# Miniprotein binders against q56419: the designs that were tried, part 143

Target 1, 326 residues: q56419
Amino acid sequence: MEGRTLEEVQEEVFKRHGVLVPKKELEDLAKALEEAGLLLTEKVEARLKEEEEKLKRERPMRLAGLSYPEGEREARAFLEAFRASYPGEGEEARVLLMPHLEPSRVPEVYGAALAALEKTPPPERIYLVGVAHRPLKEKAAALPVPFQTPFGPALPDLPALQALDALLPFELFNTPLAFREEHSLELPLFFLKGRFPEARVLPLLVARRSPELGEALKVVLRDFPGLLVLAVDLSHVGPRFGDTPLTRTLAEEARRRDLGFLERLAEGEPEAALAFLGANPTRIDGVEVVASLLPLLRERKGKVLAHRLDLEAPTLSAVGAGTLVL
Key: E = the ipSAE of ESMFold2; O = the ipSAE of OpenDDE; V2 = 0.75 times the mean of E and O plus 0.25 times the DockQ between their complexes.

## First folded at step 12 (miniprotein)

Design c_103
Fold by ESMFold2-Fast, scan of step 12:
Structure c_103 (fold): chain B 326 residues (1-326), chain A 108 residues (1-108)
Amino acid sequence: as target 1 above (326 residues)
Amino acid sequence: GDLIERLEELAEEVIRYLKEHGEEELAREIEEQIKDIIEALKSGDTESAIEILTELAETIARVLHRLGAPEELVQKVAWLIYDVARALGMSPEQIFEIAKRFARAIER
């Protein structure tokens, strides 16, 4: 279970074995496995140490051949197919909000992001902010190594990462293993590297709201200008996420929640976006990222290019995804 | 009549699609199963209605999968089935059983 969310484990078990294991039972199983792991602790620790050492040099692809093609030629055709799935023109972005959900589920949403990237001047660097799906030692983390993609390695912007680290009250490079399997960075990076092959990257994960991160990023962006990308999914609703099975009414509520959130961000009112979620029960994945980046989102107007609520009929669940340019 | 209205909406969506794809006999069979649910409910036999709905959900999923029905239709039908199940007073465990059987049928 290491390196996977409980929701992902629950989904995989349901799809493969037709059993919807309650999230609490998966949590209890994880604790039992941790206890049993005392018998094999030395072997587990040795493997983790090897993986951690490897991550000091590079971050390999984990989803190649699964979520996107491994070969460069096939990867390019795949990316262009997603662009073609969106019938509109993009808008120039200084800040881009895009999903990290499995791309095949929401092709038009990724296509909208690609359209925005086509209208955006090539940045020297991309601040890629995803959501931690594994525990971090601190509120946020980064991994300062090349991330492999089918388009070649996405190189880290070491000077900008070091400048960011210096401004934070915690060690930025604090949990390398959290990056070993992290789709909230890998999936958006596939599209970003395909469009901006020369851009360097700051791969950042947020586990809990960190206003310190937002304030530090505002300073760093002044000296190291670049494209800010928030790689976040929206509503997570239904049994796959420990909730009651969806109804049409609940799905419409999720759509309104997602759009209300995005529209307030598009008006340059991120505090109003967060307050809107507080007035409506929040199940939005990107809340901690948005709450951390408030100084970068205020008074920045933009446009919602696309939104989809991806309905998963077998599990009566749904995940919201959107593309927003600011 | 909310429950009966939901059952009728489910019947209309599935039967329309099946008839448009030349499956008039399957459409008739599904219509008959839905009528059986309604008759069970009118006689106060909620347990039989639940059993028939659970089997019907799997049958519908299997047929839609064989015909290559659009994902949007499959999702709409699943939602209608859930609405009927909830209106029947089915427990969360019973509703999960329907979802599980539906999921397995569309994967085969």
Scores: ipSAE 0.000, ipTM 0.260, lowest interface PAE 11.0, mean pLDDT 84

Design c_104
Fold by ESMFold2-Fast, scan of step 12:
Structure c_104 (fold): chain B 326 residues (1-326), chain A 108 residues (1-108)
Amino acid sequence: as target 1 above (326 residues)
Amino acid sequence: GDLIERLEELAEEVIRYLKEHGEEELAREIEEQIKDIIEALKSGDTESAIEILTELAETIARVLHRLGAPEELVQKVAWLIYDVAKALGMSPRQIYEIAKRFARAIER
């Protein structure tokens, strides 16, 4: 009805159905639809406010029973199975890049991450940086509450989060509802909490590149040392992501882009890694995360432990996943 | 209004816990320090209020850690201190320093 007069609506109905609806009836119908819309909006707003209030206290599990087991014993066995999927030894990580893709799709990649965590001394805190899948009010956000896991709640490092907030030119604790259904934090956190049950967490989401975040984090990490985790997926290719159907050539190109990106990060050259992606950097999930964290990634040498391009045959599509230690 | 309410809430939470754990003298000291902050604010002496809050934050964190305070209380106290610091108009550097001191006191 936007930009349409009641006379135009009346005329269209007459032309299509041969019925002349009195203008008064159309007015009454429009009013009833607006009133119904207002009632629906009020109910939706009330529910969103209730969910937001719940999120001020804790972040509940959403993927328990779907992507990982609900029970602690079953969750522990699940982690052991993923570790066993990777035949290699890990390496100590100061910075860990790991996926947030459904774990069952790339078990050896998550296994490599677990191997790296086994070689890493228990950190006092984990800076967990994921990708926002919902709009944020600012370029980045954090939710400073306990995140539930099968291994118990992952507690926020409030002083470190508050220190970070103080250094940023925007309110860090924005858009709490964006954390309600955020798998880029929930899935990596499951693995991290299972390995480091005592570590506190800074759960961070990046929506757009924020050099201010990287500069602030460099300062905060000096006084609040911890493990930096970039929870990012790599290439997204095929029709499910707006591309042409996957071919051998496109799959080879995606593998080359993923590995070239990771190898340049491993050389301590994150600007070169971003440049290597060429004309379509958005094909690699987490480009905005890497671009935001440049000060933390420069001149840090490391190793790519695992990479896989997971093929989804029914959609002729694929998603890349990798594990990188720095 | 809100700033004084946050300070009173901070006092109530901390003093109750300390008294329940036999720290009567320290509870009295903290109560007096919070009163000193409120008095400094009423007299327009924001600089003194900031100095007292900075020392108080570290003291509270250390005592709560020593007594093995519940996580929920530590989190609530950290937020009350943070909200007070922001309401006082403390600079980013001053707020950062409070957070750093609080963290060091509750580590491990």
Scores: ipSAE 0.722, ipTM 0.902, lowest interface PAE 1.4, mean pLDDT 88

Design c_105 (at its last look DockQ between E and O 0.76; V2 from the best seeds 0.74)
Fold by ESMFold2-Fast, scan of step 12:
Structure c_105 (fold): chain B 326 residues (1-326), chain A 108 residues (1-108)
Amino acid sequence: as target 1 above (326 residues)
Amino acid sequence: GDLIERLEELAEEVIRYLKEHGEEELAREIEEQIKDIIEALKSGDTESAIEILTELAETIARVLHRLGAPEELVQKVAWLIFDVAKALGMSPRQIYEIAKRFARAIER
């Protein structure tokens, strides 16, 4: 209705249907639609405020019964099955890069992450950095509430979160609604809570490069030691991502870019990893997280434990996933 | 919110738990420190209020950790402390110091 007068609407109806609708009826209809629109907007606004208030208390599970089992016993068996899918031994991690892709698509990659967690001493806290799939008011955000899991709630490290907030030039707790449905935190957290049930968590989302976040986290991690987890996926190729249908050549390019990125991170050269990708033509979504966390990744050497490019045959698309320990 | 109400909420939560666990002397000490913060604020001595809160935050954290308080209570108390700290207009450096002392006191 924007950009149309009542007279134009009346004329169009007459031309199409040969009926002359009285201007008064069109005015009444327009007013009713405007009032209905206001009521819908008011109801949507009230619902969003209600959901935001609920998120001040806790973050409920959204993917239980879909991506992982709801019950604790079934969840434990599920986690152990993923570990069993990786035939290798892990390495101790101070920094862990793991995927947030649907776990059933890359079980051996999550298995490699679990193997690394088995070799890692239980941390006091986990800095869990995911990728925002919804807009944030700032470049990064956190939600300082318990996150529900089948293994019990993952409790926030409130002192460490407040310390981080104090060092940032923006409000850290700026977009609670962005956390309501966020698989880049929920899926890795399932595995992390299963392995480290006592660890407190800093659930962080990065939407855009925030060098300020990396500088602040470098300070906070010194005074509040913990495990840093980058929950990121790698290449996204094919029509589902606005690309051409997957070819063997495109798949090989995606694998080359994924592995080149991970290997440079493993050498402690995150700037070289970013430079290697150039314009990021295969859309590695970890780029913004790595670019934000440069001070935490420099000069840390490690190992790529697993990498897979998972084919989504119905869409002729693929997503890369990897496990890297530093 | 009313800063005095926030301090009273903090006192209520901590003192109740301490009394329930036989720590009458610590409950009295913490109650007196909170009253000292309130008195300093009424006197316009915000600097003294900040100093007392910083020491109190570490003391509360240490005592709750020693007594094996439920993590939910520790989280609630931490939230109240940081709420009070921000209401006092504490600088980022001062808030960071409270956070560091609190975290160290509750370390596993």
Scores: ipSAE 0.788, ipTM 0.915, lowest interface PAE 1.1, mean pLDDT 89
Fold by OpenDDE base, look of step 13:
Structure c_105 (fold): chain B 326 residues (1-326), chain A 108 residues (1-108)
Amino acid sequence: as target 1 above (326 residues)
Amino acid sequence: GDLIERLEELAEEVIRYLKEHGEEELAREIEEQIKDIIEALKSGDTESAIEILTELAETIARVLHRLGAPEELVQKVAWLIFDVAKALGMSPRQIYEIAKRFARAIER
């Protein structure tokens, strides 16, 4: 930590690893790192091993009391408020694209997702596909354990997960530590579990495009029907992401890319959606997920329910979020 | 050794639940089938072990569903079954078939 503030380290860890480490834990870690040089590596390894062993049983909440309420009653009120933030009606979803951004930043986009879920018959299982903000050993991974929520544990669909694993050319159950703090699953799962308390979940992460995943899931979904959820954000622009501060021109480009992407998905043309982005200059988060799920998105027509480009004023940066039903 | 321990754990979880719910005859039948799997393994008859496990998995799933077993238990039992299936060296097709049958047996 030569000359960096704890806030800078926290931000860097968040940027690099998608982990918001509490400042106090960083302080304690920093002190421990200063005091324990070599012993820290062993202690860190031992802690990581202990955490990995815990992840064999359950995935605890990490964002409870921060991004959403920990208590069930308060969590239900939270869901209702988010639903109320979207004035429209939803449509039945077979595929739902929704954000994984901090809910308070884009309440109406999550509200639109809830509106769609209101029109959706309770699924037996939810295929929840998030974005890996940490490296995976394979292109994709799953964690076959209960995920804690304020509404009780979201239980895995082990038969469907094992069926998927059987059809993949790689081990699906890899990199459990990548799930520990992955908000791309935790945040959407709060809304999904709140609406569908009895649904089993397949928590999936994509790090890199895997055509094999889409082909395997197409087969699995035939025998194991369920709701497919793409938990993805859209454009990431501004200084946090390597751009200049947000300008009207940059914001217009981000919106154009986001909407152009979502509209082509809504038309059932996912390849056209990817082609439209090209080199993805505005860094749409969900590209690798969509590229992996092409067989499931083809020829499905739907509707864009909501979109927002949300400004993070302290960093003059913005993130796009959208809700799409297919 | 590890495979036998996993089968014993599967047996313990299922048999305990069945006995608690008055299904003593079925508990004995399942115990016998698990013993048959273990004996098949000891004899090197992996094919018979796979066949018995495949039918047993579906039977367990149906019974747990019929009895209204907690979903947590159903999924724990599924985990144990697939852990055993992998340890037996079951093919992807065989694993997929067990998964399909299990899922249908617990369908709501």
Scores: ipSAE 0.799, ipTM 0.914, lowest interface PAE 0.5, mean pLDDT 91
Fold by ESMFold2, look of step 13:
Structure c_105 (fold): chain B 326 residues (1-326), chain A 108 residues (1-108)
Amino acid sequence: as target 1 above (326 residues)
Amino acid sequence: GDLIERLEELAEEVIRYLKEHGEEELAREIEEQIKDIIEALKSGDTESAIEILTELAETIARVLHRLGAPEELVQKVAWLIFDVAKALGMSPRQIYEIAKRFARAIER
């Protein structure tokens, strides 16, 4: 119990369990727990340092066997099944917005992304921009190492990454541990690497909006052309996210905000898309990425290919996902 | 000291690969350019060192591409080049230019 005196703990134990533990025994227990906590801290720190050193060489798969198959043959079949989940045609993308939500929850949304990639000439490189789920030391970060996939390693584009780093007012290669479990890169990368096995990758994370990132990327993309991918989810609604229980009204509002956001992006009006959200009452996940990348989204028209607001049954909550080509 | 060691590592990696592929004349040319950078640094002529490194980076990239060098080597060499560039105190614009030249040469 945090912040309680030993007497308060003794009283609570007696109240709950009917046992009076002498104060000295509680003092001894507190000392033992404190010592064990110090050992756990040292073990955790040592483990994190070891993981950080490994991440300076490569980023291993974390979701193989969980979100997608580990074996290459099974992974190729999995990729094709997702394409089949979207019966429509794609369109060529210079910019692709796609989700990072668990693929099995929104198969047609990932299928739409694959359909867009079918129409897209293989790029020299992919600028993959995800959402940091762990803190970064700066507004954005990159990890310039191979990311393992069932289709082989996705190699970094070191010259483009160094060019980007040179234009930023902060060190781009700043938080390796934030990439260790970052599914917003790993899940989209599975699909991207499967379709463009020869493309190099710039694996980027945004924690907080960075106008400097967007301006720098606009320059870098002119000299290092490639596919820009915004790997973002949309609305997050329901009790898991701090709302009342999911109702038809809340779900309709979330869908309206998702589609209104995507449609304004498709019109080449990213500032209007952000303004439409106001205080972002449905917690659209893509806001910080879009706000960072305004210079790359202005005047670029395209099409919304797919959208789904998917129910999380255990939490009575929902998450929106979409596919947009520009 | 540390900068010279990084230059020597860059030289070792590139020259070993070139010799393994029968490019002894080119290996000597690159070794000489790296020695020229080191001599410029020892004489305090940072501007010459930067100029030579910029041309050398493009030359190394072009050669590694022509020989079909494994990506692991290309990445190691690129890291060393950018480490040297930063240690030389090159400006953001100068580092950007090296990155652009290297990328275009390794992609051709």
Scores: ipSAE 0.662, ipTM 0.878, lowest interface PAE 1.4, mean pLDDT 90
ESMFold2 (binder alone), look of step 13: mean pLDDT 82; pTM 0.788

Design c_106
Fold by ESMFold2-Fast, scan of step 12:
Order: C-alpha cells, then structure tokens, then sequence
Structure c_106 (fold): chain B 326 residues (1-326), chain A 108 residues (1-108)
C-alpha cells in the first residue's frame, strides 16, 4: 500500500512522462491490484488449509536433507558421528535438557544428550517440550499425529495427550499450523527416535509460561510415566537477536549466564535458576518452558554434561547450547 | 462429527481386524456392545452409553495389544474412542479415566 492519493499519482505521472492518466484508469488499476491481492490471499488460504489437512494425518519432515540425512542408513551414521563427538559416558536421565540449535553447530552437546540416552532405560513415552517459534492460540499446544523421521514415524501417545488435554483449562490441540515448521521439536526428535524407536511421543510447544501445564504434566506423568525432554537453547546474543555485536567480554558473560542457569537447575532449584536470569538480563530461549515446568524440576538433582557458545561469525552473534540430566 | 457414524467407524475398524485374526466371537461381542451404546443413546440414556463406552475402550485396548495390532491401528482406534467420548459430553475426569485404562491395557 501507498500513502498517496489517486490525484497525487495522476499529477506525478504527468510531470514525469507528460501523460495525463484519467482518474478512472488509475481507479481501475487500483481495483485490479486489490482484486489480485484478494486472489493471492485466497490462494494462500487454500494452501494453508491443504497444509492443515495434511497435519491432521501426519507431520512430514521439513529438515531432511538439510539438517540431517533423509535415508535411514545415512541418518544412523550421522547420529553415531554425533555420539562420537562427546568423549564422556553420560548419565541416566529422568529429565533431559537438550538444544534445538542446528546440530552441526554444537555436535558435542548433542553427543552428550545421546550419551545420556544410552544410559537411560527405554521409556514408554517421551514428553518433548519445545519452544514455539510461531504464535499459538493458547499458552501451549500439541499436535497428536505421527511425526515423520528417517527412522520411521514417531507415533503420538494419544491416551496420554488426551489425559493431558482433559486436565488443562484450554484446548491442547489448538494450533496445528504452528507445528508445520518447528525445529525445536523436529531436531531433538531426530535424536530421540534414533535412540528410542519404540517410544511414543507427546510433542508439546510452549509460547508463554503456563503453570497449569506444569501442574497437569505432574499429574499425567504419575499415571503415564516417561522421559521429560526440554528442547531449549540458551543465551542468544548479538545483532541477529537485536543486541550489540558480540565481543569477547559479552561471550564470557553469556557463558557464565548459561552455566549459572544450568547449575541451578542441576541443584534442583529451578526458581533460583529463573531468578539468576532475571538478575542477569539475557535472552535465553526456553525460559517460559522452565517457568511452566517448575513442579517437574524442583528437588531433582543432576549434572551438566556439556555446554558450548556457538559463534555465528557473519552476524557477530552467538547461541548457547547445553545438555543437562536430572 | 456425527456420533453414530463415529461409533460405526469404530466398530468397522475393530471388527475387521478381529475377523482377520480369527476372533469371530469377540468381534460379535464388541459389535453387540456398540449396538448397546447406540440403543442407550436413542433412548436418551447417556449415562449407560458412557458406562458401556468406558468398559469397551479398555476391552478393545487389551484385545488389540494381545493380538499385536500395529500402532497405527491402535492410534486410529484410540482417536475414535476419544472422539466418541467428547461427543457424548463426558467430563474431564471421565475422559482421564478412559485414557488411563486404555494406556494400562496397552504395553508398548
């Protein structure tokens, strides 16, 4: 849209090209452009409805061939290479915090997560809690369909999802399209499905803190036990995130904030972890996830297995990533 | 959706699978229980319909698990059961109870 009147447009054309375009022709052109815009809107709406219908049946891979291999054999080799990037042996997890950052940027952090999964008995189900990168109609959402992976579909735990929905004061299955492109679920799921091919999944997104989600999950996990996974990236610093260009000092501050946050979670003190971030202004992805899941994190002691601050040199920006077992 | 159509879809999926696996008598039993739900609904006896559905959901889950039904079928059947439960106007507590019983009957 332009802020000029038709009369101003007519006068400008005359001054530049010596042609007097009748107002009716400009009106007809404006109407045709508006109608073309309406037709494009209709096509976009039809496309979104088609994608929504597909999402009622399954959630297709979006990052296959980009962030991980499409073929099962190649995907297995890829996953094992990440495990090999971490020299440690891991620890058993009842709660796992892992990143959703592009895996190739922090292979040792994903390797630490894989090491923890190797020490963890196969769960019947995985509560995979990611961060919404698109608006949700409610504070949280889930998509109750198979998620495609190179290792086969990760099947939804429909009874557990329905049990969770029944306890919430909002409809859990409220924003299917938010799951169409969501790397905070797809990237962790690749690794989780590779290690636990038989586990069902509850794919959950948090947009804003929802204490009711944490309270409901505490009840559901008692009757539907499983592995809780928080797919959370840590510090986001630099111009790509609306901040000043990264310096050595700012990188050191980001590392200290990430580790201070993770160590407090490892002590079973999630309120202290949140307070620490509040006292040290930072943009940590997943703060809303931790704030929502407080009842599940309190008094659970564990260990930080890995941490890295990944530098994105072209933008002088960085993202923190870590693996924590509780 | 239409509640009776969903009950008929549930019957079709489960009965087909049972017959394909030699469970003719169990298929007839489940068909009769679904007919009982439909009759209770036609007579306005929603409470009886809810009670029968709750028992049927656990029975179906147990049988599908015992026969080693593929997860895709289990997922479809579970979705139909919960869709029927919501259409019946079951309370959150009643839906939670069905979910718990269904999950306990399925060990995968």
Amino acid sequence: as target 1 above (326 residues)
Amino acid sequence: GDLIERLEELAEEVIRYLKEHGEEELAREIEEQIKDIIEALKSGDTESAIEILTELAETIARVLHRLGAPEELVQKVAWLIFDVARALGMSPRQIYEIAKRFARAIRR
Scores: ipSAE 0.580, ipTM 0.832, lowest interface PAE 1.9, mean pLDDT 88

Design c_107
Fold by ESMFold2-Fast, scan of step 12:
Formats: sequence, structure tokens, C-alpha cells
Structure c_107 (fold): chain B 326 residues (1-326), chain A 108 residues (1-108)
Amino acid sequence: as target 1 above (326 residues)
Amino acid sequence: GDLIERLEELAEEVIRYLKEHGEEELAREIEEQIKDIIEALKSGDTESAIEILTELAETIARVLHRLGAPEELVQKISWLIYDVARALGMSPEQIYEIAKRFARAIER
């Protein structure tokens, strides 16, 4: 009987705040609130409004002490250990593609990204484009507040963000709550802030293909030059992602798929990279980001510095990760 | 209501900073310009409101740069100005020019 009400609450919260609350959490909250004599919708909405108000001031660390160290000294040692995990030389990046999965799973891939950043002149700003893991009210979003890191706050480039917003057919600052817990921005940002402590950041999330975003970014990057970073993971294979249990053959297919995609991007052919994935069915979460940023990727040649398919044996699943400089 | 609330927030942030830095006369002038924007809006004169806001944005950017305002404050004030500009229906070109002026205010 309560099911319909919970679905209505979930829909209201999503429409108003862009957040899908898991039904089990809503059920647990409904039971507690019934016992307390409170309305579920009012209490959930009040807490979301409070969290949204906090996000107007800053974006706190969520993964400190879990995915990276909280203290600056320990964080520096952590970065140097990741750099040491990559035996190769870096290349200067105008565009950097790097992963956003748990860094400890693919240290040599993050090490390759660090190597590229060592060869790259310090940018005034970083356009950090991640993947939305929560629904957005529009195709893309940004949060124009300081993002906390162990190296100090990464300050937003508000003039560049305002310039970008002015060129878009939708409100750029549309879903603050989607940024509350977003590892596709937080994990790459840890590495970027450690290497470029003075750089301002444009933290951008893509949920669905937005050609308008790529076109606007091309204009903004001309007047507000900076480093473009695509924080994307590659193949997602196995039961954890609704796929067949991983075999050696499926893992080799995923590696070939990832490398075929990255190599086409390295040739400056992003449409060919997307077409290659269309011919080879996949769950690459970076597809929507690449499709949105086509004008920035065309005719830019570069190099794949690293690739790894991280095997998650307990779930017979894997996630691909790569570092590409353009 | 929403647009006037944004203008009031802009006024509070700028005037507070200017008063804290001994710019009492300029704080008064900016307060009067914001009142002029509100009056223009109440009379349906959006074109005058846009013109006053554009001049105000240029003045604020220059003064914040002159006083060595911290980058975080310059960025926050530019964001408030941008919110007002969007609500007034300013063109993307006009808003983009305001953004470039504030970017220069952050430089050195």
C-alpha cells in the first residue's frame, strides 16, 4: 500500500532535486518516520535542501581516507608512488584522457597520466569532464564551487564557467546534488590538483550526448585556454554490469575494443572511434563524453600511454582503464 | 521577486567588501545604481536595466582588481552578476563580455 507513495516521493525528489533515492532506503526511512509521526516527503526534501545549500559553498572530499590519503604529506607520497608505477616517459597533453575508477586497481594507468602532466606546462585552468553517475536535469552540468582536496581547495574558474553557460541552450548549473558524491570528478581531481596546485577548474558532468557542450567549449577554450581532461573508464564487462561471466576470450575482446577505441582517438578520428564501438557492443561509460566533445577531439593526433583491463575475480567482471594524450 | 532577490544579494556582497576597504562613497554609488536597476525593472524598462548592469559590472571588476580582492570573492561576485544578467535576458555575447572582464580582474 505504501509502495505507490514511495514511488511518488522518489519521482518528486528526482524532478525537484535530480536525485534517485534507492527504494530500500526510502522504505527504511518511511518505517522510521511513521513511528515518529512525520511525513517521509517533507523530511527527505528538507535533508536534500540542506545538502544542496552546503554544496553552494563548497564540495567536500568524500573519498579521502578511502581512495586516497587525507593528509597532504601522505597524499604527496601517494602521488609519487603512482608515478613510479609507470616505467615510461610522459608526453605533453593538450587533451588528456584518464580513468576515474579506484586508483589502486590501475596504478600504472594513473602513473601514465601523472607522467603526461609532468611534461605539460602548468595550465591556468583545467576543463575536467566526467561522467554523471546520477541523473542530471539537463544533458550536462557543472558545480561552480571550491572542490576540497588534500592539496587544498581546487577553485572554480567562474568567469570561464559563466562564459560557457552563456553559450549553452540550457542552464549549466542545474543539478548540484549530482556532485555530492561523484568519483568521476573527485578521483582525477586528486591527481590534477597534486600536479597543478594553482590551476582553477571547470568541473563538468555529462549524462547524455550534448554536441552543444562541445561546440560551446571550443569557443570558450579559445578565449580561456586550458587543459581538457576527459575522466572516463573504458569497457565494463561481466555479471557486475549485467553481462556474461568473464572468460579469457571475453577479456581479450574487451582489451581489443578499448585499444581500438583509444587508437582511433589518437589518430584524431573520434567519429571513427564511436563507430568502432557501435559495431562492437560495449558498456564504455566514456562514450557520451567523447560524443559530446567531438569538435575538441577532431584532427588531434596523440598517443596511448597505458591501458589495463582490471580484473575483479570475485565478480568475474572487469573494467578497462587507459591514458591517452592528444 | 527572484530577480530582485539576486540584485539584493549582489548589493550586499559588493557593498560589504567596499565598506570594509574604506570605499564608502563608491559603496553608496553602487547601492544607488542597483536601486536604479530595480526602478527600471518595475517600470518595464529592461533595456535601461541591462545598460546600468553592464556599466556596474565593469566598475565592480575594475574596483575589485584595484583593491586586490581575493580570487574567490571576485569569482562569487561575477557569478551573482551573471545570474542577474541571465534573468534580465541579456544576450550570450553581452554575458560573455562580462565574463572576460572578470577573468581579467583575477589576473595578477
Scores: ipSAE 0.000, ipTM 0.289, lowest interface PAE 15.8, mean pLDDT 86
ESMFold2 (binder alone), alone request of step 12: mean pLDDT 83; pTM 0.806

Design c_108
Fold by ESMFold2-Fast, scan of step 12:
Formats: structure tokens, sequence, C-alpha cells
Structure c_108 (fold): chain B 326 residues (1-326), chain A 108 residues (1-108)
């Protein structure tokens, strides 16, 4: 009915049913439907406000009992099993790139991240930058509350978050609801909290390229030193992601694109990494994060510790995952 | 308004905590500084309040950290200082400096 006149509605009813409905009855019906729609909208808004209020106090676990164990003892054993899945030694990280997909799909990649964390001195704080899987009101957002984990709450670094907010041209704490269910923060945080139980966190989401975020973070990291973690997955290929079914050739191409991207980051050349993807098109979800954090990635040399393209055979699709230390 | 009510409530909590931990003189000093900030918020005379808030933030952070105060109390203090700084119309650079000094005082 929106976009139709009452006269058009009256005419159509007469043509189809041979009944002339008085215009006043159609007006009354339209008002009742609009009022019902308004009440439904108000009810939805009230529920969203209630969820926002809960998120002002803490962010509860959503994936406990699903992606990792709920109990602390079981969670510790789970974490050590992932470390054991990677046969290599880690290297000290000032910047760590790690995945956020389901850990059981790429245990050796998470194991490599754990190995790097073992060689890294405990940071006072962790800048955890994930990918927004739900819309944000701004290009980036943060939620400044304790995030529950099986190892206890990961406490926010409020002064560092407030310092960051002060430098940004937009309100940093702009979309609390986007954090209600966000695996790109929850899954890496499980491993980070298990290794650095005393470290505070800055849980950050990037939805779109924000050069201003990278510029502000460069300033904040100087005065509030900590570990920068980019929680990003690599290639997304196949029908599950809107592409054609994965072939062995396309899988090999995805592996080459992932490694080419990571290798350029490891050389301290993030612009070259982005340009490489432009020349070799891919669906890497970490692109917006890397593009936002350019000032923090330039001239930092490092090493790719692990890479895997995880194949989902039933859907002929795959997701790339890697661990990079800078 | 609501901010002044929050400030008064947290002031009572801070003063109680300090007195319970043998900091009676500091409790009196902080109570007076908070009253000065409340008066500045009510009157709109913010220049003196900005100076007081900057010193208060570092002092509170240092003392609460030294006394091993509960994390919940430290976080409440950090948020209130931030909200007061914004209400006083402090510049991004001034707010950044307060946050930096607070963080340095509570470093582990």
Amino acid sequence: as target 1 above (326 residues)
Amino acid sequence: GDLIERLEELAEEIIRYLKEHGEEELAREIEEQIKDIIEALKSGDTESAIEILTELAETLARVLHRLGAPEELVQKVAWLIYDVARALGMSPEQIYEIAKRFARAIER
C-alpha cells in the first residue's frame, strides 16, 4: 500500500471483487496497518535498546561449548592441544596476523600463533583488530567492556580506548550491537587471553577502510605500547562465498594469492601487498583491515609461520588462514 | 544533571574506599576537588575545573593502584573522568593527555 493512492486501491478491489469499498474504510484500514507497523517497530527498538544496555556492562561468551570449551581446565587443555599441533618454534611478535575462522578447521595455524605468543614478552595491552561481520554506523568501532572468556574476563584498556577515541574524527563506541555476536574478536581473544591473562584489550572492528584509524593507532601505540593483532582470514573462494565451484587449479591460485599477500606484508610492504591483490583478484576479508593500518605495517619485516587453505568439500569452497609475525 | 549525580555517587564510593584504607587526608582533598568540579559544571566556569580534573585523574589512578583497589572502581573512575572532561569541553589533545597520565599511573 505504500506508494499507492487510496483511489487506486478502491478501484482494484472493485475490479477484482465487484465491491465498492468506501474511501473512509480504506483510510481507517491504512491507519490501523500503519499503527500496527509503528508498534512493531517500537517493540523491535525496545528489544535492541535492552540488548545495548546489557552490552554496556560486559560482553558474554557466545561460542563457549561450541568452538572452545566453557570450563577453564578444559579450555587450557584445548589451547595446549592447538600449540602441540604446530611443530615449529615461534618468533617474537610486535604485530601478529592470525585467523578468526573456526579453530578446529586450521589447528596448526592457531598453533603457530600460540608459538609466536610464547616468544613474545607479555604485553600490557593487546590491540585486537577484527573484521565487522555486521554493519557499523562508522568505518570502525570498539566496545569498551570486559569480554568474558573461560580464563576470566579480558578487561578493556579504558585509558587507551579513550585516547584513541579522542584522536578519531568519529565516535569510536558507535555500534555496541555489532559486538554481540562477533567471532573475529571472540575466537582470537580466547587464545590471546589464555597466553596473556593479565593483558588488557582494545577490541576493535573494521567494516571499511579507515586511514584515520591507522594514523590514530600509530600515535596511541607510541604512548600506550602493546601487541597489535590483526585477526583476519585470507581467501574466501567457492559457491559458499558467491563464486564458482572450487577446482584444484583455483585452490592453487588462492594459495598463491594468500602467500603472495603475506610475503609482501612480511617484507614491510603493505601497499605492495594490496597492489598484488589488485593485480590478482581475491576475496580476502583482511584487505580493509590492512588498508586501514598501513602506517603500522610499513617497514616492519617479519615471517610467515603458517598457511593453510581449508577445504569445505560439501560446498566446494575454501577459506585461507595464516599466521604472520612482524 | 545525570553526570553530576554520577559524580556525587562515585565520589562517595571513592571517599569511603580511601578512608577505609587509611587515606583520610587524601579523601578530604579529593572530596574538595570533586566539589570544585561539580560547581564548575553547574556554573559553566570550566577553566579552573580543567586544571583540577587533570591533577585529580593522575592522583586517583596512582592512589587506587597503590592501594590495590577493585578493578570495577578503577574503571568507574576512568569513565567518569572521561565523561567530565568531555562535558568541560576539553580539546582532543587535553583528553588524550589525561588518558595517557592515567594509564601511566596504573601500569603493571
Scores: ipSAE 0.609, ipTM 0.859, lowest interface PAE 2.1, mean pLDDT 88
ESMFold2 (binder alone), alone request of step 12: mean pLDDT 82; pTM 0.783

Design c_109
Fold by ESMFold2-Fast, scan of step 12:
Structure c_109 (fold): chain B 326 residues (1-326), chain A 108 residues (1-108)
Amino acid sequence: as target 1 above (326 residues)
Amino acid sequence: GDLIERLEELAEEVIRYLKEHGEEELAREIEEQIKDIIEALKSGDTESAIEILTELAETIARLLHRLGAPEELVQKVAWLIYDVARALGMSPEQIYEIAKAFARAIER
């Protein structure tokens, strides 16, 4: 009944079925439907509050047994297999860009990330910045609870998270439900916890460009030094992502776009990297993360260790993935 | 109400842990400092309340670290101190310094 009057509804029923429904019956029906809608809304709200309460204690594994093994021994063997998939040696990272898509699709890219982690001194904490796949109340959010992994819980760095929250013009701990099912944090965290079991984490999600987050993080990293990890996928092309079916030309364009973006980041030119993406930055899910973290990425030179465009032939779609150390 | 409740909860958690570990005199000292914060707030002396909280936060962090307090307690205490600091209307800079001091105390 969006914008329709009861009189208009009565007229339409008469025209279609030759029955004049009394206005009172239509009013009673509308009221009953409204009451049913209110009850459904109340039930949904109650369920959401219950899930939020559970997330105050811990963030459970969602992808264990699916994207990675549940058991610690099997998980350790899984990490070593991924490392073996990358034939090169890593380089030390102060900033690591790594993917968050299904690891089995791009094993050499995750292997390159593991190689970089092997060359990196164990950090006191990891700033893990992922992409929000669900709406946030603010431009960014964090969930300050232990995240379960097969290697034990990844503990939050509460003082560093609180220091960050204090510097932001918005409440950092604003959307706990966005973290319930968030693979952009869970999948990188599996690899990070496996390599740095003692490191605490700041699990951060970016939904929209937040220069305030980048400025605050620059201050916090000075006093709370750690490894900055950007967990972002690159090009998303094809019908699976609401785009046109993948062609050879579009796949070549996506590879060129991904590599041009990463290469400019490796040159310490994140503004140039964003500009290179041109008129369609939404085809790379990491754009909002990079745009938010500009102060942390400027004038930091590094190296692209790996890149793959994962082709999903049945859907004529593709996702780009890369490993970059800065 | 909430601010006083958070201060009372902070007192209960820290004092219970200290008493359970034979630190009766330290428990008494912490209790008195929290009472001093509450008295300062009741008299409208927010500046004194902020000063006492800042010193108390570092002291509590050092004590919990020295006694090997469980992670769950350290997290709860960190949240209670943070919530109190925000409720007191402390500046972002002051809250940041408390968080930094707490981190250094438990890192060591």
Scores: ipSAE 0.694, ipTM 0.882, lowest interface PAE 1.5, mean pLDDT 88
ESMFold2 (binder alone), alone request of step 12: mean pLDDT 82; pTM 0.798

